VH-VL binders against q0aze0. Designs and how they scored, part 249

Target 1, 268 residues: q0aze0
Amino acid sequence: MKIILVNNRFKENTEKKAQEIAGQLSALNVEVIIDNGLDEPYAGTVDFIMVLGGDGTMLRAARRYGQRAIPVLGVNMGTVGFLSNIEINELAEYLPLILREEYSLEARMMLEVAVFQQQSLLTRVFCLNELLLRSNSPRMLSFALEISGQKLEPYRGDGLIVSTTTGSTAYSLSAGGPIADPQLDAFIVTPVASHIINKRPLVVSPEREISLHLLEEREAIIGIDGQIKMDFGAENRVLIKRAPHPLLMVNLKAKPFFTSIDRSLQRQ
Short names: E, the ipSAE of ESMFold2; O, the ipSAE of OpenDDE; V2, 0.75 times the mean of E and O plus 0.25 times the DockQ between their complexes.

## First folded at step 11 (VH-VL)

Design Q4 (framework fv_bermekimab; at its last look DockQ between E and O 0.73; V2 from the best seeds 0.00; counts 0 for: pae E 6.5 > 2)
Fold by ESMFold2-Fast, scan of step 11:
Structure Q4 (fold): chain C 268 residues (1-268), chain A 124 residues (1-124), chain B 107 residues (1-107)
Amino acid sequence: as target 1 above (268 residues)
Amino acid sequence: QVQLVESGGGVVQPGRSLRLSCTASGFTFSSYGVHWVRQAPGKGLEWVAAISYEGSNKYYAESVKGRFTISRDNSKNILFLQMDSLRLEDTAVYYCAKDRIYYGWGSFYGMDVWGQGTLVTFSS
Amino acid sequence: DIQMTQSPSSVSASVGDRVTITCRASQGIKSWLAWYQQKPGKAPKLLIYAASSLQSGVPSRFSGSGSGSDFTLTISSLQPEDFATYYCQQDNYFPLTFGGGTKVEHK
């Protein structure tokens, strides 16, 4: 068994804890690769990915490894979130089940995002939550949204979010999008703070292909999972589709989605 | 420097065939959808056909469906219009035009670059 | 097919005049309308796309407005080089269709 142990190098004691866990796994004849974000993603084959941290660390792990169809377990080490399944103090209890492969998997769709500059591909990334297009100046954007070859009425406002159902509780929620059951596969298209044209969020089939481009030159940015940021202008184009593989999330412990949402809304 | 040049127009007899060509230079032809638009003498513009950047999607005006075939050769930067079963009503200057958007999935957003046109007329 | 009706068919104007050309679609086309200028013996030139977006290099005296079925092209202060025929064109539905044209002529 070979396991990638993903940690956040900037969190207190995460490196120390990662080393301790790696030692425990090595003692059980498990080969461990530690990914603290400093190096390129590990290129070899692995059997399991264990993510030590919060939702942010899981988003990074999904971007790096989510397309490999390998089980990914979120182990929480601090702030309560939506993407972790067990707490760090529960790991010892669940480790025998992990090693015996006694767990279920939940598939979570991902986005494939391709950003072009004129006709050249600038970047191709996969993400778990969303792509955000937003103005980077006081001026509103004017942009075209196309869904599977069908042109919608142009958008005028501060921007747009194209989200997975997993991302429905992230930026899309803050922008007024619906809370979606992550068991569903769908794109959620949520306008960002439009003050001239007030448009409703759309829920569309994950088989749709979505494209965006600016109709007028403006200062704008593209954001991916809140972790990647790039400039976006009238010569740019972004194409979004369902990623080839979903993220395979490990379920060791029942963590009902609707109970988690209810708890989060009660605190707000 | 960005330009489109049509060729292949001429005098034909009704019922015959003619193939028009449009050669592109100064831009990445293979990235853009392209159109054929015609204009009869003293009349307005009429959209004829369009083809997507890869050639996978083709669209035609009702008046030419089944008679005209649009195609492209991206390796040579050439757009074609094969015109079969020609009628007197097909008399026009034929323009090729580039769409504004690159990598469109079967949609078009305005024609920003046009050729000079090639005339198709009939003898009788 | 979507019918595009332009009015007027022709307008006589003087340099410095404000010229307004109207285009009506037979059904809703959202904002997917372009405006073109054609001078005698020349190919058309794109002026405006998406109803109101000015093409690069086109003077700011040209502006477009409207959505749905009714659209307007305005030339705020006509210049000598603006005497030409103007066409609207919808690109929301296949087949794409042009209006009949409006000739802007000297008084």
Scores: ipSAE 0.700, ipTM 0.872, lowest interface PAE 1.4, mean pLDDT 90
Fold by ESMFold2, look of step 12:
Structure Q4 (fold): chain C 268 residues (1-268), chain A 124 residues (1-124), chain B 107 residues (1-107)
Amino acid sequence: as target 1 above (268 residues)
Amino acid sequence: QVQLVESGGGVVQPGRSLRLSCTASGFTFSSYGVHWVRQAPGKGLEWVAAISYEGSNKYYAESVKGRFTISRDNSKNILFLQMDSLRLEDTAVYYCAKDRIYYGWGSFYGMDVWGQGTLVTFSS
Amino acid sequence: DIQMTQSPSSVSASVGDRVTITCRASQGIKSWLAWYQQKPGKAPKLLIYAASSLQSGVPSRFSGSGSGSDFTLTISSLQPEDFATYYCQQDNYFPLTFGGGTKVEHK
């Protein structure tokens, strides 16, 4: 059995815990690959991914491995978020179930984000929470949003968020979007500081294609999960679809989303 | 610098056909949607047809639907309008025009560059 | 098809005047409206797109406003080169449609 152990070497002693867990697993003849963010994603066959840390570390794991249909377990190391399933002090209790593959999976929709320059695909990125389009200057943006080829009223403002339901509790929420049940598949489209009074957040079928482009020359930024940024200009277009594969999140322990939502939001 | 030049206009007879061409230069033709717009002598502008940048989406005014066919050759930077079953009402100056938006994906956002026009007249 | 109705059909104005031209759509087109200027014997020139956005190279004395069904083009201080015919056009629905034009004339 081969496991990737994802951590963030700069947070919460995750590096020390990763070494401890790797040693324990190696003693059980489990091959462990440590991904601390510095190297390219591991490309070989892997049976399981264990994420040590908070939601940010999970977002990186999802971008790196989410399209590979590998079970991913979030292990909380002290900062409660939305994406962990068990606590680090519970890992020993659940390890036999992990090794026997006795757990359930919850699918979480991801976005496929394709950024074009002219006719050419510049990059394709998968994300778990959201794409952000925002101004990179004090001037507002004027941009077009198309949903399955239909032009919506032109946008004027600071930007726009296109999020998954999982991402509904991230930047989308701060911009006025709804909290969504992460078991639903949908896009949530949330304006950022719109100067157009009647622009409301939209909840959109995951089967739609969403595209964004500027209506005038301005400096803008595309942000992905709050962790990747790219310059965006008048010769660029972004196309957003549902990703081919959801993130497969391991469920070993029931974590009631609705009962704990206030506590989780307070830590964001 | 950026230029569109129409050609192929002339005098036609009832029920005959004519093909207009529009040659583009000074910009990446294959990145933009293009339109045909006509103007009868002394009259206003009438949109005729448009085609997406890659050529798969084609749109027509009701007055020409079924008779006119828009097409493009991106390798040669040429837009075409095949006009069949011509009628007296088709007498006009025909302009080609470039849409302003890079890769409009079947949508159109304003015509920022226009040709000089080519005249189509009808005998009778 | 969406009917675009311009008024007035013509305007007599002097250099320095403020000129206002209106355009009404037969149904809502959001803010997807463009304004064009055309001089005799010449092709049209784009002035305004998306109701209020100024095309590159167009003087700031031109402005557009409105949304839904009612739109306005304003020339804040008419210049000699502004004597021309002005057309509105909607690009929200196919077929795209032009208004009938408004001629701005000297005197």
Scores: ipSAE 0.094, ipTM 0.671, lowest interface PAE 6.5, mean pLDDT 89
Fold by OpenDDE, look of step 12:
Structure Q4 (fold): chain C 268 residues (1-268), chain A 124 residues (1-124), chain B 107 residues (1-107)
Amino acid sequence: as target 1 above (268 residues)
Amino acid sequence: QVQLVESGGGVVQPGRSLRLSCTASGFTFSSYGVHWVRQAPGKGLEWVAAISYEGSNKYYAESVKGRFTISRDNSKNILFLQMDSLRLEDTAVYYCAKDRIYYGWGSFYGMDVWGQGTLVTFSS
Amino acid sequence: DIQMTQSPSSVSASVGDRVTITCRASQGIKSWLAWYQQKPGKAPKLLIYAASSLQSGVPSRFSGSGSGSDFTLTISSLQPEDFATYYCQQDNYFPLTFGGGTKVEHK
């Protein structure tokens, strides 16, 4: 068995724990790769991904490895979030199950985000939470939203979020989007401070495709999962689709989503 | 410099065929949808046809459906309008125009660059 | 088809005048309306798209407003180079359709 441990190099506690766990796994004849985000994603084949940290670390892991259809376990290390399944102090208890592959998987839809400039593909990213388009100035954006070839009313406002159901409890929620069942596959399109005060979020079928581009020469920013940032202008276009593969999240311990929403949201 | 140059216009007889061409330069032609728009002498503008950037989607005005065919050769940066069964009412300057937005999904977002036009008239 | 009705068909004005042109769609087209300027013997020039978005290089004296079915092009202070024919155009529905045009002439 080969396992990737994903942690955050900027958090010493996760680094230290990753080393400890790596030692333990090695003693059990498990091959371990540690990914602290410093280097490129490990290109070799692996059987399991263990994410040590919080939601941010999970998002990074998802972007780096989500397309590879590898089981991903979130191990919380004292942070508030929605994407961890077990706590770090529970790892020893569940480790035998992991090694015997005695766990269930929950498929979570990811976004495929492609950003273009003219004929050139600038970047293609798979992400677990959301794509954000926002103004880079105090001025409102004017941009076109197209869903499966259908032109909607031009959006005017600070920006727009296209989120997965997993991401519904992230920035989309702060912008007034609905809380979605993570077992449901859908796009959530949430306006950010729309000029139309009663502009409502859209819940869109994962079978559809979404396009965004600016209608005026304005400076904007594309954000992905709150971690990737890039400039976005009139010469750019973003295309969003359902990723061809979901993130396979490991479910070792039952974690009732709806009963934990209030507690989790109050802590954010 | 973004430029479109129409050619192929001339004097024809009713019922005959004519093929217009529009040569693009200064931009990635294969990335943009393009249009034909015509203007009869002393009259207003009339949209004729549009074609997506890949050429997979074609759209026509009712007045030319079944008679005109829009096509493109992206390898040569050329837009075509095959006009069959020409009628006197087809007399016009024919413009090709570039769509504002690249990689459209069958939607168009205004025409930001136009050619100089090519005149199609009929012999008496 | 969407009929675009422009008014007036012509307007006589002087330099410095405020000129207003109206375009009405036979049904709602959201904000997917463009305004073009055309001078004699020349190809049309795109001025405004999405009802109110001024294109690059177009003077600020030009402005567009409206949504749904009623749209307006305004020239706040007419300049000598602005005498031309103006057209509205919708691209919310196929076939794409133009208004009949408005000729702005010297008084």
Scores: ipSAE 0.505, ipTM 0.820, lowest interface PAE 1.5, mean pLDDT 93
ESMFold2 (binder alone), look of step 12: mean pLDDT 92; pTM 0.949

Design Q40 (framework fv_bermekimab)
Fold by ESMFold2-Fast, scan of step 11:
Order: sequence, then C-alpha cells, then structure tokens
Structure Q40 (fold): chain C 268 residues (1-268), chain A 124 residues (1-124), chain B 107 residues (1-107)
Amino acid sequence: as target 1 above (268 residues)
Amino acid sequence: QVQLVESGGGVVQPGRSLRLSCTASGFTFSSYGVHWVRQAPGKGLEWVAAISYEGSNKRYAESVKGRFTISRDNSKNILFLQMDSLRLEDTAVYYCAKDRIYYGSGSFYGMDVWGQGTLVTFSS
Amino acid sequence: DIQMTQSPSSVSASVGDRVTITCRASQGIKSWLAWYQQKPGKAPKLLIYAASSLQSGVPSRFSGSGSGSDFTLTISSLQPEDFATYYCQQDNYFPLTFGGGTKVEHK
C-alpha cells in the first residue's frame, strides 16, 4: 500500500505531524510519500491520499491528484473548513478503517481549464472550486462568454466566476452566486460587478463547454481556486469543461452540509 | 506574413462542377475556423460557408445548401469549396477568410484575414 | 435568415467630413456585428467587431456603436483613403449575413 501525505510547507507543526504519521504508517508496511508543495506531484501510482491541513491544502491536493481516481481524505489540523472529514485527534481511531479500505466515497466534480496564448496551449489545470476572470486595473473588462456554441451578450464589468457546486460557497458566494448542494454536478457562472443591471448568475449543465476571451485590450488575471494566478490579455483564450474524473472524497463520518452552511451564514 | 491565396476559379458551363482551393500561410491554419464569401460583379458581399478549425462543424448559406461542400486539409493548410450543379447566379469572385478567434466551439467572431479572391464565371 | 439593411446605399462626402452609416437587423443580434471596408478590386478589410471593438491597426477615427438591432459606423474625419464601400455583417445567427453595402464617394 502506498499513501501520499499532503501538507502545508508554511506550517511547521504540519511538517512534524506528517513525519510522525509517516513513521507510524511505515511501521505498518505502508510506503509513504510526503508532498509539501515544493516539488512536482508524485508521478508513481498510489492507493490513498491523506491531506493534513485546511481547505487550501485540499484544493492543492485536488489540483495535483484529483484526476487519478484515488481516495482523498481531508484531516483537519484545527482550521474550520468545508473540505475535511475528520480531525487530527481522530486519526488514530480511523486509521485501521483506512488501511482495510472500509470507508465510503463522495464524488465531487472538478473543472478542466485550458488557457491558450494565441494558438498555443499555455496551461491545462484542474480545479475543485472555480476559475475567476478579473480586471487587474481600475478599468472594466469587456469580454465574450460562449456556452456550447451560443454567444451571450458581451459582459462588461470587473469579471466573471465559473464555479463547481463545491465552489458555490467560496468566491462565487461572495459575488452573489447561489449556494448549491455539492452532490450536484453543474457550472455556476457568476458575474463580478457587472455594469449591466440584470446580469444574473447562471446554473448550467456540466456537459456544456464554456469559453472566455477579452474583446478589448485590458490587463486581467485568471485565478484558479484562489491559489494560482496568471495574466490574461486579448490574445488569450480560456476553455472550461467538466474534468474527466471527479475528486473522490473519503467519508469516515457524516458531515451535514446544510447545517454547516446555515451556521456560517448566521456568523458575522 | 499571414495570408490566404485562393485558386481554382475559371470559366464553367451551367450544371457543371468546380472545386476552389485556398492555401494558408503565416499562421496555424489548424487552429482557426475559415469562411467562403462571394461577391457577384458590381454587387455586395454574400457569406457562403464556414468550417470549424477541426473540420467537424460545417455551415452553409441557404442558396448553396445541398450543392456546395466545404472541407479542409489541415496537414496541407488548404481549404476547399466543392461546387456542384453550378447556376448563373453563382457567378462571383470567391474569397476565403480566416475567423478572428482560434479554437472556436461553434461560433465565429469576425473575419480578419482575407484572400485575393478567385473569379467563377460562365460561358455559353 | 437575418436580413441586414444598410442606409444610405451611397453618400457623397469631402475630406474632413463626419460620415455616419447605419445598419438594421431584422431581429436582435445582441452586439455580434462586424464592419468591413472594401476598396475597388480588393478584398474586404475588418474594421470593427462585436459592434464597437476596433480591429488592430485600424485608425481611431473609425468607431462603431449599437446593440440589438440598430448599429452605426462613424468616421469622425474622412481621409482620402476612406473612400470605399462599407459592409455590416452579423455573426449571431447562421447563416451569417451581410448588409447591402454603403458606398462613400467623392463629391
């Protein structure tokens, strides 16, 4: 059995805990690979991924490994979030179940994002929450949104978010998008400070293809899961579709989504 | 230098067939949708047909549906228009034109590069 | 099919004049309209796309406006090289359709 431990290199206590857990797993004849974000993703085959940290660490793990159809478990290190399933102080209790493969899986859709510079593929990335197109200056953007070959009226404003249902509670929510059950597959398309009064968020079939390009030369950025940023200009194009594989999240205990959302919306 | 060069025009008889070609250079032909647009002598522009960058989506004007076939060979950087059952009304200079955007999903966004045109006319 | 109606069909103008050409679509095409310039014996040249976006290399005296079904191309100060025929073209619906053209003539 081979397990990847994903941790946040900028938190020293997670490094020490990762080493401790790696030692425990090695004693049980489990091969352990530690991914602290400094190097390229591990290229070999693995059986399980354990993410030690908060939602940000889970988003990174999903981008690196989410398309491999490998079980991913979020282990909370004390930070409140939506993407972890157990607390670190519960790991010893659940470890025998993990090693015996006695758990259920929840599928979460991901986006496949292809960014082109002129005709050349600049990058292809997968993400769990969203792609953000945003102006990088005080000037509004003018851009084209195409959904499965249908051109919408050009958008004019600060930008646009294309989100998964998992991402509905992240940046899309802040921009006025709906809260979606993460068990559903859909794109949520949320405008950011649109100059057109009646531009509404759209909920779109996950079978659709979405494309974006600028209609005027402006300085803009593309953001992925709030962690990757890249420049976006009139010569660029982005194509978005549902990723080939969902992220397979490990469920060891029930986590009530709607109760958690209700509590979060009541907090100030 | 980005350019398109049409060829294959000439004098034909009504009811016959003709195949036009358009050779692309100076850009990645396989990344762009391309169009055929015609113009009868002394008249305005008329869009004839278009083909997506990979060749899977083809669109035609009503006046040529069933008679004309658009195709492309991305390995040779060539666009074709096969014109069957030609009519006197098909007399025109035929231009090929590149769409402005690359990797379009089924839509077109303006034609930014045009060829010189090739004349199709009739004799009796 | 979307019918594109241009007016006027011709206009006589002098260098320095403001020239306005209008284009009306038979149904709404959003902002998906392009403008082209064609000089005698030459291929058309793209001036404006998406109703108001200026193509690279086109002088700033050319501007486009409008949305829905009514569109305008304006040449703010006509230059000698601007005597030509101008065409609008919608790309919102298939088949794509051009307007009948507007000839900008000397005198």
Scores: ipSAE 0.696, ipTM 0.867, lowest interface PAE 1.5, mean pLDDT 90

Design Q41 (framework fv_bermekimab)
Fold by ESMFold2-Fast, scan of step 11:
Structure Q41 (fold): chain C 268 residues (1-268), chain A 124 residues (1-124), chain B 107 residues (1-107)
Amino acid sequence: as target 1 above (268 residues)
Amino acid sequence: QVQLVESGGGVVQPGRSLRLSCTASGFTFSSYGVHWVRQAPGKGLEWVAAISYEGSNKYYAESVKGRFTISRDNSKNILFLQMDSLRLEDTAVYYCAKDRIYYGSGSFYGMDVWGQGTLVTFSS
Amino acid sequence: DIQMTQSPSSVSASVGDRVTITCRASQGIKKWLAWYQQKPGKAPKLLIYAASSLQSGVPSRFSGSGSGSDFTLTISSLQPEDFATYYCQQDNYFPLTFGGGTKVEHK
């Protein structure tokens, strides 16, 4: 068995804990690769990915490994979040089940984001939560939104979010988007401070293709999962579709989504 | 350096067929939707047909639907208009034009590059 | 089909004049309207797209406005090279349709 341990070396003793867990796994004849974010993703075959940290670390793991159809387990290390399944102090209890592959998998859709400069593909990125288009200056944006070949009224405002259902509780929520059951597959399209009154979030089929481009030269950025930032100008175009593979999230114990979100909203 | 050049126009008899070509250079032809637009002598512009960048979506003006077929060969950077059952009313200069946006999935956003046109006329 | 009506069909103007051309759609087309300039014997040239967005390389004296059904192209200070025919064109509905044209000619 080969396991990748994903951690954030810059956050709260996670490196020390990753080394401890790697030692425990090695003692059980498990080969361990540690991914602390500094190197390229591990290119070899692996059987399992264990993410030690909060939601941000899980988002990085999803971008790096989510398209490989490998089970991914989120292990919470004291950070509040939605993407972890067990706590670090529970790992020893669940480790035998992990090694015997005695768990279920929950599929979470991902976005495929292709950013072009003129006609050339600049980058193709996969993400678990969302793409954000936003103004990077005091001037509002004017941009075209196309859904499956249908041109909507041009948007004028600070930006737009295209989110997965998993991402419905992230930036989309802050911008007024709905809370969505992550077991559903859908795109959630949420305007950011639209100048046109009554622009509403849209919930659309994940089979649709969404495209965006600017109608005027403005300083704008594309943000992906709150972790990748790219300049976006009038010569750029972004195409968004459902990624070929969902992220396969390990379910070792029930974590009821609606009870968790309700508790989080009361605390926040 | 970005250019579209039409060819294939000429004198034709009513009821015959004619095939127009438009050769693209100086840009990535396979990334853009392209249009045929015509203009009868002394008259205004009339949109005729368009084809998406990959060739899967085709659109026609009502006056030519069923008679004209738009197609493209992305490997040769050529746009075609096959004109069947030609009528006197089809007399015009035919322009090909590139859509402004790349990778449109069935929508068009203005035509930013135009060819010089090729004339189609009829003998009596 | 969406009918695009341009007004006037012709306008006589002098260099330095402000020229306005109006285009009316028979149904709402949002902001999906382009303006083209055509000089005698030449292919059309795109001036404005999405009703108000200036095409790269087009002088700032050209501006577009409007939304829904009523649109205007303005030339703030007419230059000698601006004597031409101008066309609006909607791209919200298939088939795409052009206006009848407005000829800007010398007084």
Scores: ipSAE 0.660, ipTM 0.850, lowest interface PAE 1.7, mean pLDDT 90

Design Q42 (framework fv_bermekimab)
Fold by ESMFold2-Fast, scan of step 11:
Order: structure tokens, then sequence, then C-alpha cells
Structure Q42 (fold): chain C 268 residues (1-268), chain A 124 residues (1-124), chain B 107 residues (1-107)
């Protein structure tokens, strides 16, 4: 059995804890690869991915490994999040179940984001939460949104979010998008500070292709899962579609989504 | 550098057929939607037809629907317009034009590169 | 079909003049309108797309405005090379349709 431990070296001393867990797994004859985000993703075959940290670390793991159809377990290191399933203090209890493959899997859709410069592919990225197009100056953007070849009314404002249902509680929520059941597969398209008052969030089929491009030269950026940032200009175009594979999230104990989100919204 | 060159125009008789070609060079033809636009002598521009970048979607003006067929060969960088059942009203210079947007499947955003045109005219 | 009505059909102007050309759609086309310039014996040249977006390489004296059904092309200070026929074109509905053209002529 080979397991990747994903941690963030620069976040809350997770490197030391990852080394301790790697030692424990090695003692059980499990081969361990540590991914702290500094190197390229591990290219070999693995049986399981264990993510040590908060939601941000899970988002990075999903981008790096989510398309490989490998079980991914989120282990919370002390902060509450939506993407972890067990606490670090529970790991010893659940480890025998992991090694015996006694768990269920929940499929979470991902986005495939392709960014072009004058018809040439610049980058292709997968993500779990969302793509954000936003202005990088005080001037609002003017941009075109297409859904499956249908040209919508132009958008004017600070930007747009294209989100998965998993991402509905991230930036899309902050921008006024709906809370979506993560068991549904859909794109959520949420305007950011639109100057057209009747622009509403859209919930569309995950089989649709979404494209964006600027109608005027402006300073803009594309953000992916709040972690990748790249410049976006009038010569760029982004194409968004459902990724070929969902992220396979390990479910070792029940986590009811609706009571979790309700508690999160009201604990302030 | 970037250019479109039309060919295949000429003198025809009413009711006959003619095939126009448009050869692209200097850009990635297979990434762009392309149009046919015509202009009768001394008259204004009239949009005729368009085809998406991979050829999956085709669009026609009502006056030519059922008589004209647009197609493309991306391996040879050539756009075609097959014109059947030609009428005197089809007399015009025919331009091919590239759309601004790449990878558009059903949307067009303005025609940024045009050929020189090829004349279609009629004899008695 | 969407009818594009362009006015005036012709305008006489001198170098340095401000020239305004209007285009009216028979129904709302949002901002999905382009403007083209055509010189005698030549193919058209794209000036403006999406009602107000200036095409790369086109001089800043050209500007477009409008939305819905009423649109304007403005040349702020006419130059000798600007004497030409100008066309609007909507791309919101199929079939795509052009206006009848406006010829900008020497006084």
Amino acid sequence: as target 1 above (268 residues)
Amino acid sequence: QVQLVESGGGVVQPGRSLRLSCTASGFTFSSYGVHWVRQAPGKGLEWVAAISYEGSNKYYAESVKGRFTISRDNSKNILFLQMDSLRLEDTAVYYCAKDRIYYGSGSFYGMDVWGQGTLVTFSS
Amino acid sequence: DIQMTQSPSSVSASVGDRVTITCRASQGISRWLAWYQQKPGKAPKLLIYAASSLQSGVPSRFSGSGSGSDFTLTISSLQPEDFATYYCQQDNYFPLTFGGGTKVEHK
C-alpha cells in the first residue's frame, strides 16, 4: 500500500505532524510519500491520499491528484472546515478501516479550466471550488459569457464566479450565490458586484461548456480555488467544463451538510 | 501574413451551380469560425452564411437557405460555399471573412480578417 | 429578421469635422453590434465590435456607443483616409444583418 500525505509546510506546523504520521504508517509497512506543495505532484501510482490540514490543503490536493480516481481523505488539524471528514485525534481509530478499505466514497465534481492566448493553450487546470474572473483595478470589467454556444447579455461589473456545488459555500456564497447540496452536480454562475441590477446567479447543467472573454482591454485576473492567480486580458479566453473525473472523497463518519452549514452561518 | 483568398467565381447561367473556395494562411484556421458575405454591384453588404470552427454548426441567410451549403476542410485550411439553383439576385462579389473569436461553437463577435472577394455574375 | 436602419445614407464632411452615423435595430440586440469601414474596390475593415470596443490598430478618433436598439459611430476629427462607406452589423440573432451603409464624402 502506498499513501500520499498532503500537508502545508508553511501552515500551523503540519510538517512535523506529517512526519510523525509517516513514521506510524511506515511501521505498518505502508509506503508514504509526503507532498508539502513545494515539488511537482508525485507521478507514481498510489492507493490512497490523506490530506492533513484545512480546506485550503484539500483544494490543493484536489487540483494535484483529483483526476486520478484515488480515494482522498481530509483529516482536520484543529480548524473547522467543510472538506475534512475526521479529526487528527481520530486517525489512529480509523486507520485500520483505511488499510482494509472499509469506507464509502462520495463523488464531488471538479471544473476543467483551459486558458488560451490567441487560440494557443496557456494552461489547463482542474479545481474543486471555483474559477473567479475579477478586475485588478478600480475600473469595472466588460465581458462576454457564453453557455454552450449561447451568447448572453454582456456583463459589466467587478467580475464573475463559475463554481461547483462544493464551491457554493466558498467565494460564490460571499458574492450572493446560493448554497447548493454538494450531492448535486451543477455549475453555479455568480456575478461579482454587477452594475446591472437584474443579473442573477445561474444554476446550469454540468454538461454545459462555459466561456469567458473581455470585451475591453482591462487589468483583470483569473483566480482558481483562491490559490492560483494569473493575468487575464482581452486576447485571452477561458473555457470551463466538467472535469473528466470527480474527486473521490472518503467518508468514514457521517457529516450532515445542512446542519453543518446552518451552524456555520449562525455562530457569528 | 494573415490572409484569406477567395476563388471559384465566374460567369454562370441561372439554375446552374458554382462552388466558391477560400484559402486561409498566416493563422490557425481550424480555431476560428468563418463567414461568407456578399455585395451586389453598387449595393451594401449582405451576410450569407457562417460555419463554426470545427464545422458542427452552420448558419444561413433566409434568401440562400436550401440552395447554398457552407463547409470547411481544416486539414487544408479551406472554406467552401456550394451554390445551387443560382438566380440573377445572387450576382455579387463574395467575400470570406474570419470571425474575431476562437473556439466559438454558436456565437460570432465581428469579422476581423477579410479576403479580396470573388465575383459571381450571369450571362444570357 | 432583424432590420438594421442606418442614417444618414450619405454625409458631406471636411477634414477635421466630427462625423456621427446612427444605426437602429428593429428590435433589441443588446450590445452585439459591429461597425465596418469599406473603401471603393476594397474589402471591409472591422472598426468596432460589441457596440463600443475598439478593434486593435484602429485609431482612437473612432468610437461607438449605444445599446438595445440605438447605436452611434463617431469620428471625432475626420482624416483624409476616413472618406469611405460605413456599415453597422448585428450579431445577436441569426441571420446576421448589416445596415444599408453611410457614405462619408468630401464637401
Scores: ipSAE 0.659, ipTM 0.849, lowest interface PAE 1.8, mean pLDDT 90

Design Q43 (framework fv_bermekimab)
Fold by ESMFold2-Fast, scan of step 11:
Structure Q43 (fold): chain C 268 residues (1-268), chain A 124 residues (1-124), chain B 107 residues (1-107)
Amino acid sequence: as target 1 above (268 residues)
Amino acid sequence: QVQLVESGGGVVQPGRSLRLSCTASGFTFSSYGVHWVRQAPGKGLEWVAAISYEGSNKYYAESVKGRFTISRDNSKNILFLQMDSLRLEDTAVYYCAKDRIYYGSGSFYGMDVWGQGTLVTFSS
Amino acid sequence: DIQMTQSPSSVSASVGDRVTITCRASQGIKTWLAWYQQKPGKAPKLLIYAASSLQSGVPSRFSGSGSGSDFTLTISSLQPEDFATYYCQQDNYFPLTFGGGTKVEHK
């Protein structure tokens, strides 16, 4: 068995804890590859991915490894979040189940985002939560949104979010988008501070292709999962579709989504 | 430099066929939708047809539906317009034009590059 | 088909004049309208797309406005090179359609 252990070396004690867990796994004849975020993703084949950290670390792991159809387990290190399944102090209890492959998998859709400069591919990235198009200056954006070749009325405002159902509780929620059951596959298209009165969030089939481009030269950025940022200008175009593979999230412990989100909303 | 060059125009008899070509250079032809637009002598512009960058989607003006066929060969950077059952009212300069956006599959956003045109006329 | 009606069909103007050309669609086309300039014997040149977006390299004296069914092209201070025919064109519905053109000619 080969496991990638994903951690964030900039969080307190995560490197030490990662080494401790790697030692424990090695003692059980498991080969461990450590990904602390500084190097390129591990290129070899692996059987399991264990993520030590909060939601941010899980989002990075999903971008790096989510398309490989490999089980991914989120292990919380004390950060409040929605993408972890067990706490670090529970790992010893669940480790035998992991090694015997005695767990269920929950499929979570991902986005495939292709950003072009003129007609050349600038980057292709997969993400779990969302793509954000946002103004990078005090000036409002004017941009075109296409859904499967259909040209909608131009958007004018601060930007737009194209989200997965998993991402419905992230930036899309803050911008007024709906809360979606992450078991559903759908795109959620949520405008950011639209100047047009009747621009509402859209819930769109995951079989559709979404494209965006600016109608006027403006300073804008594309944000992916709140972690990747790139400049976006009038010569750029972004194409969004459902990624070929969902992220396979490991369920070792019941974590009811609607009860969790209801509790979170009451906290504010 | 970005350029479109039409060819294949000439004098034809009513009811006959003619095939126009438009050769692209200086840009990635396979990334853009392209149009045919015509202009009768002394008259205004009339949109004729368009084709998406992959060739999957084709669109026609009502006056040419069933008679004209738009196609493209991305390996040769050539756009075609096959014109069948030609009528006197098809007399015009035929322009090819590139759409502004790349990788558009069903929508067009303005024609930013045009050829010089090729004239189609009918014998007396 | 969407009928695009331009007015006037011609306008006589002098260098330095403000010229206004209007275009009316027979039904709503959002802001999906382009403006083109054509000089005698030449191919058209794109000036404005999406009703108000200025094409790269086009002088700032050209501006477009409007949405829905009523659109305007304005040349704020006419230059000698601006004497030409101007066309509006909608790209919201198939078939795409052009207006009849407005000729801007010398007084």
Scores: ipSAE 0.662, ipTM 0.851, lowest interface PAE 1.7, mean pLDDT 91

